# VH-VL binders against Protein DJ-1 homolog C (DJ1C), part 3

Target 1, 167 residues: Protein DJ-1 homolog C (DJ1C), of Arabidopsis thaliana (Mouse-ear cress) (q8vy09r84to250)
Amino acid sequence: KKVLVPIGYGTEEIEAVVLVDVLRRAGADVTVASVEQKLEVEGSSGTRLLADVLISKCADQVYDLVALPGGMPGAVRLRDCEILEKIMKRQAEDKRLYGAISMAPAITLLPWGLLTRKRTTGHPAFFGKLPTFWAVKTNIQISGELTTSRGPGTSFQFALSLAEQLF

## First folded at step 11 (VH-VL; from T1 with heavy chain S55T)

Design U5
Fold by OpenDDE, fold request of step 12:
Structure U5 (fold): chain C 167 residues (1-167), chain A 118 residues (1-118), chain B 112 residues (1-112)
Amino acid sequence: as target 1 above (167 residues)
Amino acid sequence: EVQLVQSGAEVKKPGASVKVSCKASGYTFTDYYIHWVRQAPGQGLEWIGGINPDTGYTVYRRKFQGRVTMTADTSTSTVYMELSSLRSEDTAVYYCARDDYYEGMDVWGQGTLVTVSS
Amino acid sequence: DVQVTQSPSSLSASVGDRVTITCRSSQSLVYSEGDTYLSWYLHKPGKAPQLLIYEVSNRFSGVPDRFSGSGSGTDFTLTISSLQPEDFATYYCMQYTQFPYTFGQGTKVEIK
């Protein structure tokens, strides 16, 4: 199973690393891709992460799962990446699995129109920024091919849920 | 038992406002959504709008935007629908209905007659 | 908005008859993972509407098995296999795939 985890400046490090590690341990082929011009990016708490490839190398790839970490300005950086937007829209259109945690649902997926008619959760501090009728305050929420979660504290159950769905 | 109990019938003049209540019981109030639907005399059912009681987020039918306001009070498990600038064509039975996302409107209130006449 | 056209507007039938009501939507109601959000309601004067069928073909709790729903995409059907005295009412289909939710015009089932 092929998994994409995109990262950018200000990505929440715990969310990203837990996703990558748990999914790899589950047997997935996980690609960490940078939406920046460099492979190395500094996370939201100052920890540097090294991506495997630039997001441009992922443009024509097909993934079984794309999981979006949160963090600021990481979620914004992901939102503003046109290549990632196209990947995610194809992912949703083909009804392949995708996930978003923390502020990623509100900041990244919502502007792309990928939360329509989806029950969605997210970071408590940004819940007011999640203007969707179907918003819920659960730690983990599965809505069809979309899985969302709240934040760093729920990263493990988020990653495990995705692994369970993937295999 | 899951129930939605609405407030009593209302008689209003044109231009006035009406506020109908819908009290929920028998389930976790914030786990479900609430919609409002009306039926005018001799007409079919018409969706007005919906509210997420947990977040307060609302969606209204365009024709009612600017005149309708839906609110939720979690402390009393009650949803309200206020309709302003009432017209004679607003005369109808108004229903609140619970939505569980998958099944749609699975439980309905008993209805509230709102009569608008000069 | 999604338009939902219901047919017929009214029909007369006798107890024991097979009754068929159809709804056609202006666009496909298929959403995520093949989910199709089309429901059927029964409404009697002075009473609250009652959910009969959800997601095209699922009977709501307590609904008799004489009620069945079928269809896909844009064409949907409610069937009452053997009409009972308590079934004389107005029936509505409703799409809830997207806002605004929209109802069919209704079908009044009357005694022949």
Scores: ipSAE 0.785, ipTM 0.909, lowest interface PAE 0.6, mean pLDDT 95
Fold by ESMFold2, fold request of step 12:
Structure U5 (fold): chain C 167 residues (1-167), chain A 118 residues (1-118), chain B 112 residues (1-112)
Amino acid sequence: as target 1 above (167 residues)
Amino acid sequence: EVQLVQSGAEVKKPGASVKVSCKASGYTFTDYYIHWVRQAPGQGLEWIGGINPDTGYTVYRRKFQGRVTMTADTSTSTVYMELSSLRSEDTAVYYCARDDYYEGMDVWGQGTLVTVSS
Amino acid sequence: DVQVTQSPSSLSASVGDRVTITCRSSQSLVYSEGDTYLSWYLHKPGKAPQLLIYEVSNRFSGVPDRFSGSGSGTDFTLTISSLQPEDFATYYCMQYTQFPYTFGQGTKVEIK
């Protein structure tokens, strides 16, 4: 099973590392990709993370799951990455699994148009930016191929839910 | 068995308000959204609005904005629709319906006739 | 608002006939995800509406095989392959892609 976890400047480290660790322990082939121009990125709390590849190497790959960590400005860096946007739109169009935690649902997925009729949760500070009728306050929300979650405190639940769906 | 059971028929005078209830059973109430749809005599189906019982957020058709209020009571698994400033053209059968993520309105209440006359 | 227009407004048919009802939306119902949220309902006097078809072509649980839906973009159809006596009803399409949800005006099917 192939998984993509993109990271960028200001990515939430707990959300990213828990995703990668849990999914690798579940047996997934996880690629950590930087959306920046170098492999080393600084997370939102100052931790330096080293990606496996640049996102450009992922442009033509097919993933069973693409999972987005949050963080500010991390979610903005992901939003502004054209290559990642194309990967995610293809993921959704092909009905393959994707996920977003914390700020990523409102900041990254919503501008890409990927929340239409999707029951969605997210970070409390950004909850009001989600489509009002479809927003929910659950810790984990599965809506078709999309899984969303709230933040660092739900990172393990998020990763375990994705692992269960993947296997 | 999934059911939506509505309150009984109402007769009202113009200018009054009506409050129709819709009690859900057989499923987890907060997992599904509830919509209200009406049919006036000789007319088709008309969507009024909906409510997310998990959060209490509502959406209303513009025509009804300011006259309709929808609420949810999770302790009784019941949604209410109140329509105020009633007019004779509000005479209709009012339905509640459950909204599923993929299927749309899959389960409907039996309907409540509201008659507005003086 | 998205308008949906249904045709014909009424029709008469015999048991066993193939019946086709069309629904046209004022704008495309296709999104980047590829899903199209258009449904068909059956409504008999004195009864609640019944879901027949969702997301254009998926038959709801318990709906007989003679009912089918098709279409894309702005043009959609409901087909009853072999009309039965119990199929006398009014049929509605509805777009549920975006608020407000909107119904077609209905098609009354009368059995001879």
Scores: ipSAE 0.200, ipTM 0.719, lowest interface PAE 5.1, mean pLDDT 91
Fold by OpenDDE, fold request of step 12:
Structure U5 (fold): chain C 167 residues (1-167), chain A 118 residues (1-118), chain B 112 residues (1-112)
Amino acid sequence: as target 1 above (167 residues)
Amino acid sequence: EVQLVQSGAEVKKPGASVKVSCKASGYTFTDYYIHWVRQAPGQGLEWIGGINPDTGYTVYRRKFQGRVTMTADTSTSTVYMELSSLRSEDTAVYYCARDDYYEGMDVWGQGTLVTVSS
Amino acid sequence: DVQVTQSPSSLSASVGDRVTITCRSSQSLVYSEGDTYLSWYLHKPGKAPQLLIYEVSNRFSGVPDRFSGSGSGTDFTLTISSLQPEDFATYYCMQYTQFPYTFGQGTKVEIK
């Protein structure tokens, strides 16, 4: 199973690393891709992450799962990546699994129209402002092909849920 | 018993505002969504908008935007719909309805007649 | 907005008759998961509407077996296999796949 975990400046490090580690331990082929111009990116808490490839190398790949970590401005950087947007829209269109945690649902997926008619959870700090009618305050929320979660504290549960769905 | 109980009938002048309440009981208030639907005399059902009682997020039909406000009070398990700048065309029976996402509107209030006349 | 056209606007029938009401949407109501959010309601004067069918073909709790829903994409049907006295009412289909929710114009089932 092929998994994409995109990262950018300000990506939440715990969410990203837990996703990658848990899914790899589950047997997935996980690609960490940078939406920036370089492979090394500094996370939201100052920890540097090293991507496997630039997102441009993923443009034509087909993934069984794409999981978006949160963090600021990481979620915004992901949102503003046109290549990733195209990947995610194809992912949803083909009914393949995708996930988002923390502020990624509200900041990244929502502008792309990928939360429409989806029950969605997210970071408590953004929940009151989560501009979706179907927002729920669960730690994990599965809505069709979409899985969402709240933050670093729920990242393991999030990753495990995705692994369970993937295999 | 799951039920929605609405406030009583209202008579308003054009230009006035009306606020209808919908009290929920028999279930966890924040686990379901609430919609408002009305029926004018001789007309069909018309969706006005909806509210997520847990978050307060609302969605309104475009024709009502700017005039309708939906709010939720979790402490009293009550949803409110306020409609301002009332017109004669707003004369209708207004219903609140619970939505469980999958089934749609599975439980309805008894309805509230709002009459707008000069 | 998704327009929902219901047919017929009214019909006369007798107890025991088979009644069929159709609903056509201006666009597919199939959502990404494959689910189709189309419901049917029964409405009597002076009473609140009642849910009959949800997601095209699922009977709501307590709804008699004589009510059935079918269809896909843009064409949907409510069938009452044998009309009962309590079934004389106005029926509405409603799409709730996307906002705004939209109802058909209604079908009044009257006694012949």
Scores: ipSAE 0.785, ipTM 0.911, lowest interface PAE 0.6, mean pLDDT 95
Fold by ESMFold2, fold request of step 12:
Structure U5 (fold): chain C 167 residues (1-167), chain A 118 residues (1-118), chain B 112 residues (1-112)
Amino acid sequence: as target 1 above (167 residues)
Amino acid sequence: EVQLVQSGAEVKKPGASVKVSCKASGYTFTDYYIHWVRQAPGQGLEWIGGINPDTGYTVYRRKFQGRVTMTADTSTSTVYMELSSLRSEDTAVYYCARDDYYEGMDVWGQGTLVTVSS
Amino acid sequence: DVQVTQSPSSLSASVGDRVTITCRSSQSLVYSEGDTYLSWYLHKPGKAPQLLIYEVSNRFSGVPDRFSGSGSGTDFTLTISSLQPEDFATYYCMQYTQFPYTFGQGTKVEIK
């Protein structure tokens, strides 16, 4: 099972690392991709993360899951990546799994138009920016192919839910 | 058995308010959305708005914004719709409907006739 | 707002007839995920509306095979292959992708 976890400047380290670690332990082939100009990315709390590849190398690949960590400005960096946007839109159009945690639902997925009629949860501080009618207060929310979660404290639940859906 | 049971018919004067209840049973109340739809005599169905019972958030059709309030009471599994500043054109049968999210409005209440006349 | 318009407004038919009702939206209902959220309802006087078809072509649970939906983009059709006595009613299409949800004006199917 192939998984893409993109990261950028200001990515939330707990969310990213827990996603990668849990999914790899479940047996997934996880690629960590930088949306920046280099592989080394400073997370939101100052941790240096080293991606496997740049996102440009992922442009024509097909993933069973694409999972977005949050973080500020991490979610903004992901939002502004044209290559990642195309990957995610193709993921959704092809009915393949995708996920977003914390700030990524409101900051990254919403501007891409990927939350239409989707029950979504997200970081408490950004909950009011979600499409408020469909927004829910659950720790994990599955809505079709999309899985969302709230933040660092739910990262394990998020990753385990995605692993269960993959396998 | 999934069902929505509405309060009884109402007769109101222009300018008054009406509050219609919709009691849900047979399912997890906060997992579904509730919409209100009306039908005036000789007219088609008209969506008024909806409520997310889990969060209390509402969405209203623009023409009702400012006159309609929807609330949910999770302890009684009941949604309320209050329509104020009633006009004769508000005479209609008002339905609540459960939004199945996946399939749309799958379960409907029996309807509540609201008559507005001077 | 997305408007949906039905045709015809009414029709008269006999038991056993094939009936076709069309619904046209003011803009495409195809969204970024390719899904189209258009449903059909049956409504009889004194009764609540009943869901027949969802997401263009899926029959709701318990709906007979004689009901079918089709279409894409802006043009959608409900077909009743062999009209039965219980099918005389008013039929509505509704788009439910985006708020506000909007209904067609209805199509009354009457016995000839």
Scores: ipSAE 0.150, ipTM 0.676, lowest interface PAE 5.1, mean pLDDT 90

Design U5
Fold by ESMFold2, look of step 11:
Structure U5 (fold): chain C 167 residues (1-167), chain A 118 residues (1-118), chain B 112 residues (1-112)
Amino acid sequence: as target 1 above (167 residues)
Amino acid sequence: EVQLVQSGAEVKKPGASVKVSCKASGYTFTDYYIHWVRQAPGQGLEWIGGINPDTGYTVYRRKFQGRVTMTADTSTSTVYMELSSLRSEDTAVYYCARDDYYEGMDVWGQGTLVTVSS
Amino acid sequence: DVQVTQSPSSLSASVGDRVTITCRSSQSLVYSEGDTYLSWYLHKPGKAPQLLIYEVSNRFSGVPDRFSGSGSGTDFTLTISSLQPEDFATYYCMQYTQFPYTFGQGTKVEIK
């Protein structure tokens, strides 16, 4: 099972590391990709993370899951990555699994147009930026191939839900 | 048995308001959305708006924005639609319908005739 | 807003006939994920509308298999393979991919 976890400057470290750790322990081949111009990025709380590859190496790959951590400005840096946007749109169009936690649903997926008619949860501070009719208050929300979750406190539940869906 | 039961017919004068109730039973009220659809005499179906009973959030068709208010009372499993500043063109049968998100409007109320007559 | 237009506005057919009704949207209903939320309803005088088909082609529970839906993009079709006496009604398509939800103007099917 191939998984992509993109990271950038200001990525939420708990959300990213829990995703990677849980999915690797479940047996997935997890690729951590930097959306920056270098492999080393500083997370939102100052932790230095080293990605496996740059996102450019992922452009032509097919993943069973693409999972987005949150964080500020991390979610914005993911949003602004054209390569990642194309990967996610292809993921959704092909009905393959994708996920976003915390700020990523509202900050990253919404501008990409990937929340149309999707039951979605997200970070409480950014809940008002989600489509209000479809927004839900669950810790984990599955809507088609999209899984969303609320924040660092739900990171394990989010990762476990994705692992269950993969295997 | 999943049911939506609406309040009875209303006759109103132009400029008045009407409040139609829609009582749900047989399912978890907050798991589903409620929409309102009307049919004027000799006309097709027209979507008015909807409400998320879990959050209270609403969406309205633009032509009704400012005249329609939808509310949900989770303690009675009832949705209300209030339409104000009534005009003769608002004469119609008003339906509430449950939206399960996936199948669309799967269960409908029996309809409420609202007649606006000067 | 997305407009949907039905054709024909009315038709007459005999019991046993194959009937088709088309629904055309003013813009593609295919979203980036490939999902299309277009439904078909049956409405008889004095009764509430009844859901027949959801998500283009899925029959709602209890709907006879003579009803089928097809289409993509902007063009959609409801087919009744063998018209029955109880199928006299007005049929509506509705897009529910995005707000506002919009209905076609209706197609009245009259049985001779």
Scores: ipSAE 0.292, ipTM 0.700, lowest interface PAE 3.3, mean pLDDT 91
Fold by OpenDDE, look of step 11:
Structure U5 (fold): chain C 167 residues (1-167), chain A 118 residues (1-118), chain B 112 residues (1-112)
Amino acid sequence: as target 1 above (167 residues)
Amino acid sequence: EVQLVQSGAEVKKPGASVKVSCKASGYTFTDYYIHWVRQAPGQGLEWIGGINPDTGYTVYRRKFQGRVTMTADTSTSTVYMELSSLRSEDTAVYYCARDDYYEGMDVWGQGTLVTVSS
Amino acid sequence: DVQVTQSPSSLSASVGDRVTITCRSSQSLVYSEGDTYLSWYLHKPGKAPQLLIYEVSNRFSGVPDRFSGSGSGTDFTLTISSLQPEDFATYYCMQYTQFPYTFGQGTKVEIK
């Protein structure tokens, strides 16, 4: 199973690393891709992460799962990546699994129209700002091919849920 | 038993406001959404808007925007719909209905007659 | 907004008759992941509407098997295989794929 975890400047490090580590332990082929112009990016808490490839190398790849970490401005950086947007829209269109945690649902997926009539959860600090009728306050929410979660504290549950769905 | 119980009939003058309540019971209030639908005499059903009781987020039909306000009180498991600047055309039976996301409106209140007349 | 048009507006039928009501939407009600959110309601005077069918063809709990729903895309059908006395009412389809939710204008099923 092929998994994509994109990262950018300000990505929440716990969310990203837990996703990658748990899914790899589950047996997935996980690719960490940078939406920036370099492979090394500094996370939201100052920890540097090293991607495997630039997101441009992922443009034509097919993934069984794409999981978006949160963090600021990481979620915004992901949102503003046109290549990633295209990947995610194809992912949803083809009914393949995708997930978003923390601020990623509201900041990244929502602008792309990928939360339309989807029951979604997100970070408590921004929950009041999640402008969707279908928002829920669960730690894990599955809505079709979409899985969302709340934040660093729920990262393990998020990753395990995705692994369970993937295999 | 799952049920929605609405407030009693209202008679209002044009230009006034009306606030109808819908009390939910028999289920977890914040796990479902609530919509308001009305039926004017001799006409069909018309969706007014909906509210997420857990977040307070609302969606309104455009024709009612600026004139309708939906609120939820989680402490009493009650949803309210307030309609202002009432006109004769607002005379109708107003229903609240629970939305379970997949099935649509699976449980309805008994309805509240709102009469607007000079 | 998505317009929903029912046909016919009214019909007369007898107990035991097969009744068919159609609903057409102005655009496809198929949304992401293939889900189609079209429901059917029964409404009698002085009572609250009742859900009959959801997601095109799923019978709501407690609804008799004489009621069935079918269709796809923009064309949907409610069928009553054998009309019963308690079935004389007005029926509405409703799309809830996107906001605003919109009802058909209704179909009144009357006694012949």
Scores: ipSAE 0.761, ipTM 0.904, lowest interface PAE 0.6, mean pLDDT 95

## First folded at step 12 (VH-VL; from U5 with heavy chain Y102T, light chain T97I)

Design V6
Fold by ESMFold2, look of step 13:
Structure V6 (fold): chain C 167 residues (1-167), chain A 118 residues (1-118), chain B 112 residues (1-112)
Amino acid sequence: as target 1 above (167 residues)
Amino acid sequence: EVQLVQSGAEVKKPGASVKVSCKASGYTFTDYYIHWVRQAPGQGLEWIGGINPDTGYTVYRRKFQGRVTMTADTSTSTVYMELSSLRSEDTAVYYCARDDYTEGMDVWGQGTLVTVSS
Amino acid sequence: DVQVTQSPSSLSASVGDRVTITCRSSQSLVYSEGDTYLSWYLHKPGKAPQLLIYEVSNRFSGVPDRFSGSGSGTDFTLTISSLQPEDFATYYCMQYIQFPYTFGQGTKVEIK
């Protein structure tokens, strides 16, 4: 099972690392990709993270899951990555799994048009900025191929839900 | 038992407003969406709009935009629909309906007749 | 806005008849996950509408199996295999893929 976890400047470290660790322990082939111009990125709390590859190397790959960590400005960096946007739109069009936690549903997925008729949860502090009829206040929300979650405190639940769906 | 119970019939003059209530019971109010649908005499069903009771987010059909307001009171599990600047063509039975998301409008209120006449 | 159009507007039938009602959408109701958001409702005077079929072909809980739905993309059909006395009513299709939700104009099924 192939998984893409993109990261960038200001990515939330707990959300990213828990996601990667849980999915790798479940047996997934997880690629951590930087959306920046280098493999090392600084997370939202100052932790330096080292990606496996740059996102440019992922453009033509097919993933069983693409999962987005949150963080500010991490979610904005992901939103602004054209290559990642194309990967995610193809993921949704091909009915393959994708996920987003914390800031990423509102900041990253919504502008890409990937929340249409999707029941969606996200970070409590930004929930009121999610202008969609379908917003919900659950810890984990599965809506078709999309899984969303609230933040660092639900990161394990989020990752475990994705692992269960993959296998 | 899942129920939606609406307020009683209303008679209004043109230019007035009406506020119809829809009280939910038998389920977790904030887990579902509520829509309003009306039927004028001799006409079909017409969707007016909907509300997410958890967030207060609303969507209205364009022809009602500016005249309709939907609100939710989570403490009483009640949704309200207020229609202002009433006209004779607003005479209709107004229904609230619960939206399950997957199944659509699975539970309906009993309807509220609103009559607009001089 | 997505328009849905029903045919016929009315029909007369006897108990035991097979009845078919058609609904056509101005655009595809298929969502990117493959789900298709068309539903059918039954409405009798003085009563609230009742959900019959959701997602084209799924019977709502408690709906008799004489009711069936079919179709794809933009063309949909409600079939009542053997009409019963309680089935004389007005039937509506509704698209719920996007706002505003829109109903067909209705099909009145009358006793012959």
Scores: ipSAE 0.359, ipTM 0.737, lowest interface PAE 3.1, mean pLDDT 91
Fold by OpenDDE, look of step 13:
Structure V6 (fold): chain C 167 residues (1-167), chain A 118 residues (1-118), chain B 112 residues (1-112)
Amino acid sequence: as target 1 above (167 residues)
Amino acid sequence: EVQLVQSGAEVKKPGASVKVSCKASGYTFTDYYIHWVRQAPGQGLEWIGGINPDTGYTVYRRKFQGRVTMTADTSTSTVYMELSSLRSEDTAVYYCARDDYTEGMDVWGQGTLVTVSS
Amino acid sequence: DVQVTQSPSSLSASVGDRVTITCRSSQSLVYSEGDTYLSWYLHKPGKAPQLLIYEVSNRFSGVPDRFSGSGSGTDFTLTISSLQPEDFATYYCMQYIQFPYTFGQGTKVEIK
């Protein structure tokens, strides 16, 4: 199973690393891709993360799962990446699994139109930015091919849920 | 068994208010949304509004805004619809219906007749 | 608001007949992910409406095989391959891609 975890400046390090590590332990082939011009990016708490590839190398790849970490300005950096947007739209269109945690649902997926009629949870501080009628207060929420979660504290549950769906 | 059970028939005067209840059972109350739909005599089905029982967030059809209020009580797994300033044209059978984000309205209450007459 | 036009308003048919009901929306009911949010309901007097078809062509649990849905974009069809006595009722289509949800005017299927 192929998994994509994109990162950028200000990505939440716990969310990203837990996703990558748990999914790899589950047996997935996880690719960490930078949406920046460099492979090394500084996370939201000052920890440096090293991507495997630039996101441009992932443009034509097909993934069984794409999981978006949160963090600021990481979630915005992901949102502003046109290559990633195209990847995610194709992912959703093809009914392949995708996930977002923390503020990634509200900041990254929502502008792309990927949360419509999706029961969605997210970080409490950004909860009001979600589609209000469809928003839920669960720690983990599965809505079709989309899985969302709230933040660093729920990262393990998030990653494990994705692994269970993937295999 | 999944079911929605509504309160009994109501007879009201014009200008009064009516509050219909819809009790859910057989499933996790906060996992589904509840809509209200009515049918006036000789008319078709009309969507009134919906509520997210988990958050309490509501959406109403514009024609009912200002007169309709939907609420949810998670402790009793019950949704309420209150309609104020009743008019004769509000005479109808009112249904609550469960909605998921995919299949639409898959479970319906038995309906509640509300009659508005002077 | 999304308008939904249903036709015919009524029809007479016999048991065993093939029945077709159409529904047209004022705009596409297809969302970006490819899902199309059109459903069909059966309604009998004194009873609650029942879901028949969701997302254009998916039969709801327990719905007989004689019911089928088809269509795309703005044009949709409900087909009853062989009408049964219990099928005489009023049928409604409903769009639920956006609020407010809107129903077709209904099609009453009567005994000929």
Scores: ipSAE 0.439, ipTM 0.824, lowest interface PAE 1.4, mean pLDDT 94

